# Ledger of designs, part 38: VH-VL binders against q0atu2

Target 1, 119 residues: q0atu2
Amino acid sequence: MLDKKARIRTSREYRNVFEKGKRLSGRFLIIYYVENALDNNRFGFITNKKIGMAVIRNRIKRQLRAIVREYQGQVKNKHDIVLVARAGIGKSSFEGMEKDYIAIMKKAGLFARNANKID
Short names: E, the ipSAE of ESMFold2; O, the ipSAE of OpenDDE; V2, 0.75 times the mean of E and O plus 0.25 times the DockQ between their complexes.

## First folded at step 22 (VH-VL; framework fv_dusigitumab)

Design f25 (at its last look DockQ between E and O 0.79; V2 from the best seeds 0.00; counts 0 for: pae E 5.2 > 2)
Fold by ESMFold2, look of step 22:
Structure f25 (fold): chain C 119 residues (1-119), chain A 122 residues (1-122), chain B 111 residues (1-111)
Amino acid sequence: as target 1 above (119 residues)
Amino acid sequence: QVQLVQSGAEVKKPGASVKVSCKASGYTFTDYYINWVRQATGQGLEWMGWIDPYDDWTGYAQKFQGRVTMTRNTSISTAYMELSSLRSEDTAVYYCARDLYYLDSGYYMDVWGQGTTVTVSS
Amino acid sequence: QSVLTQPPSVSAAPGQKVTISCSGSSSNIGNNHVSWYQQLPGTAPKLLIYDNNKRPSGIPDRFSGSKSGTSATLGITGLQTGDEADYYCGTWDDSLSAGYVFGGGTKLTVL
């Protein structure tokens, strides 16, 4: 579970990331990310209704949260990061989502310098 | 500049098919959904469906299920909408439109193509 | 699909204010954010308002949006002849035949 302070919670916080942040796309995910003024990272998760019914969307969010928690300690601090699931993510495996997340975060330069050993 | 440029006007007979193209430029084609919307003369907008260019995943409005096929060619950043078994009621301007999703409950089309007139007559 | 209800037409004099209503249900406007589109004569629709009340870059603040319950409203102040257009509300509908829905459109006349 992500720490309370590591969650993007309000609509205003999400909008800030979408409007001011950079965007990077992967196979199943899109990330939006922006530097924040905090000492820590915050994560948000978006599953739109094109993905499917609420049961499916909730499962996807849970899987993404687990992936982010697994690698959170390797992420450079001071970033707000929103993960947006693509409509086809329901066809992915947990491992497929995980690999996609790692690849995107590396491309974004968001893993710490010694994070190269994540692969 | 983000643009969607559609193929030219089509004249078809009842029973035929039409395939309209929509070429995207100025953004990464596989990062956004493409929607198709039509408008008969003097009528309102009618949503037909969407395609995710990344996975070729689609969702069609029930009215068009079985007659519409949405496809794409990612190498040329082009989406397609094919409507089969055409009737006079299908005479309309057909638009492609890109959508954005900033919130779980927010869906809107931010960039539209110029429209393609399809006329079905006999 | 659930039909979003708009008045067929509205009119007002230059410089005045007009509002355009959009009435829906819990499965569409009630659960989802509303967008508004402007369609000038002979042109493609253009996004005017998104997420109930936000304007894309380039849309003047004379255009405003709001949502209450299952209804949404587009407000236009300082009317100009260039505002003559058809206006459509739009939103996602959560029903089993889920999809995007538009209102029937409202023709604005400035006279």
Scores: ipSAE 0.182, ipTM 0.739, lowest interface PAE 5.2, mean pLDDT 88
Fold by OpenDDE, look of step 22:
Structure f25 (fold): chain C 119 residues (1-119), chain A 122 residues (1-122), chain B 111 residues (1-111)
Amino acid sequence: as target 1 above (119 residues)
Amino acid sequence: QVQLVQSGAEVKKPGASVKVSCKASGYTFTDYYINWVRQATGQGLEWMGWIDPYDDWTGYAQKFQGRVTMTRNTSISTAYMELSSLRSEDTAVYYCARDLYYLDSGYYMDVWGQGTTVTVSS
Amino acid sequence: QSVLTQPPSVSAAPGQKVTISCSGSSSNIGNNHVSWYQQLPGTAPKLLIYDNNKRPSGIPDRFSGSKSGTSATLGITGLQTGDEADYYCGTWDDSLSAGYVFGGGTKLTVL
């Protein structure tokens, strides 16, 4: 799992990303991202209750954290990034989520130029 | 400026259907859910359902299951709410509203349309 | 009939403080953040409070919100004549029929 320092935890931190950051929509995800003053990236995850029951939302959150962790080293530094899962994500495969994440992160220009596991 | 502009008033007979439109502007239409809420004359607010404009995913209140259909046209940033089998008790002002969130348990409607009056009478 | 319970009406003189209660259950207010909406006569609802106690831009600090357990409260200090309106609480409900729910509304009269 992501280290504590790599997590957005507080409501204030989330609000800052939502209010000051940019957003991009994907098929299953919406990402909000903003530069931070830290030496590391922080990730937040929103799985709203429109997705379904808690067991489903928790599964989705775990899968998204796994995806983020897999590509964490390839993301440009000094960013706060919040992943918002869209309602239909509950019907998606893990591969579909991963593909969507990669696509949206590329579109946002958040991957380092020398990233290896993007394609 | 973020705003939602709804279609004009409707007068329908019992058994008919009504389709109300809600045009969004000032933001990326597909980034936020749209809620529909109605209010009968002199009564309170009643939530009807939500739609994700990106993929047309919907969730309806149980009361309206089978009678309500929410759709969207992304090319013109417009959401639609169709209510069928109309009855007199469906007479109300119908609102669309943009859905916002900060946390998993934080939901609110920050921008509302001006409302559409639907009158059902024989 | 409404899932959330509000007093039907409250009243106070200008400059006074009023509170509007909103009572729910564990499946709604207990598990979710509460929002408040102001509806002036003949107008659409307006977001007043979100996330229990946060004010959108443009909402004066005379308006406040709080939540405890399965209940929420809207506070209005320095009451003005322009505050005369209907006020609704709202939140998500986690029940089998999951969805957003509103209170019955409270009519605020400024004496």
Scores: ipSAE 0.689, ipTM 0.911, lowest interface PAE 0.8, mean pLDDT 93
ESMFold2 (binder alone), look of step 22: mean pLDDT 91; pTM 0.940

Design f26 (at its last look DockQ between E and O 0.71; V2 from the best seeds 0.00; counts 0 for: pae E 7.1 > 2)
Fold by OpenDDE, look of step 22:
Structure f26 (fold): chain C 119 residues (1-119), chain A 122 residues (1-122), chain B 111 residues (1-111)
Amino acid sequence: as target 1 above (119 residues)
Amino acid sequence: QVQLVQSGAEVKKPGASVKVSCKASGYTFTDYYINWVRQATGQGLEWMGWIDPWDDYTEYAQKFQGRVTMTRNTSISTAYMELSSLRSEDTAVYYCARDLYYLDSGYYMDVWGQGTTVTVSS
Amino acid sequence: QSVLTQPPSVSAAPGQKVTISCSGSSSNIGNNHVSWYQQLPGTAPKLLIYDNNKRPSGIPDRFSGSKSGTSATLGITGLQTGDEADYYCGTWDDSLSAGYVFGGGTKLTVL
């Protein structure tokens, strides 16, 4: 689980990311990201019902949180990042999600240059 | 300006197929779902299904499964809805409508095409 | 036939207030946000209310939405002749055949 300080929690925080942030689309994920005034990154997750039943959405959300946590230390600081799960993610593997996350984060230039756990 | 522009009216015979197009402009086509909704003359709105233009993932209403196919061409920001085995009951105005992607609920259609009239008659 | 139930018609005089009800179940309105659409004669539907009570830009504050339990309500104050239209509620349904569902529509006549 992500630390509370590393999580986007309020609707206002989400809206700020959506309105002011940049957007990049991947195979399974869309990320919205914007610089924040903090010393840490915050992550948000959107899994709507188009993905599937609640059990599926919950599984996907847990998996995305696990992925984000795994690579959290390698992400450039001072960013709010929202992950929006695309509908097809419900049928994806964990490895597929991870690969997509890495790819889209690289494209966004959000990984630190000294990151050593990235494909 | 965000808009959806649909293809022109169609007249088909029973048993034939019809393919309606919906061209999007003014926004990133692949970042929003496209819904298809039809309305028979003097009747209410009926949801047919949706497509994710990014990966062409689709979900169809049970009523239309097996007869409807939703596709897209991302290079021209166009969505397509094909309905086969047409019947007189399929005579209706068909709408494409944009569905927001990133909001918590995301269960509303904020931009609609002008509609395409499809008439099925022998 | 519609999953959501609306009155077939409502009417009121200009300047008056009118309400349109939308009744569903736990699997749709009970669990999901409701949207309302206005359809003027001969035109495509237009989003009027989303997320139960939010107005898109350009929609006057005369229009309001609310939700309670498995029912939703559209309110229109200061009724104008231009408000004469069909109004539809809509929401997501969590049933096995999950998808979007509409009400049967309500024809609003301005007397």
Scores: ipSAE 0.405, ipTM 0.848, lowest interface PAE 1.2, mean pLDDT 92
Fold by ESMFold2, look of step 22:
Structure f26 (fold): chain C 119 residues (1-119), chain A 122 residues (1-122), chain B 111 residues (1-111)
Amino acid sequence: as target 1 above (119 residues)
Amino acid sequence: QVQLVQSGAEVKKPGASVKVSCKASGYTFTDYYINWVRQATGQGLEWMGWIDPWDDYTEYAQKFQGRVTMTRNTSISTAYMELSSLRSEDTAVYYCARDLYYLDSGYYMDVWGQGTTVTVSS
Amino acid sequence: QSVLTQPPSVSAAPGQKVTISCSGSSSNIGNNHVSWYQQLPGTAPKLLIYDNNKRPSGIPDRFSGSKSGTSATLGITGLQTGDEADYYCGTWDDSLSAGYVFGGGTKLTVL
């Protein structure tokens, strides 16, 4: 589970990332990211109603949090990062989501130097 | 400048099909959903469904299940809506509209195409 | 599908204020954010209000929105003749036949 201080909480914080940030799309995910003025990263998660019922959306959100927590030590600091689930994500596996996250984060240049060795 | 430009007016006979195009410009086509909405003369707006241009995932309004197909061609940033087995009540203006999503509970159409008039007459 | 209920018409004099109501249910307005669209004669709809009360860039602050329970309201102050249009509320409906739903529309006349 991510540190609660490392979570994006308010509508204004989310809006800031969407309006000022860069975006990259993957198979199951879209990320939006922007530098922040803090000494840490913050993560946000969007599972909109097009994905499905609340039980499915909550399961997806928990799986994404687990993936982000697993790789958080490799993420360059001082970024606000929002993960947006695409409508078709409910048919993906956990491993498919994980592979997609790694690929997007590498393409965005958000992993630290040694993260380039992720196989 | 973000815009959606639709194909021109169509006149069809009952029982035929129509395919309306919607070309996007000024933004990354695969990052936003496309909705289709129609409006009969002097009447209100009726939602038909949406497509995710990234992977062609679609959801259709129940009323149109089995008659509507939404597709896209990402190489030319164009979405399509095809309606089959046309009848006179399908005479309407058909709009495409971009879905702007930042929040879990938000669902709204921020940019609309100019509309395509489809007339079904014998 | 479930539809949202709007008054069919509203009128007021230039410079006055008008409100347009939109009534729904727990499966739509109660659980979801509301948007408002303006359709000027002969044109496509355009977004006026999103997320209940937010304005897109270029929409003047005399347009406002609010939501309470299963109802939403569009407010327009300082009415101008150019505000004559049809106004629609819209939101997502969570019911088993899920989908986007619009109100029936309200014709605003500036007398």
Scores: ipSAE 0.053, ipTM 0.715, lowest interface PAE 7.1, mean pLDDT 87
ESMFold2 (binder alone), look of step 22: mean pLDDT 92; pTM 0.945

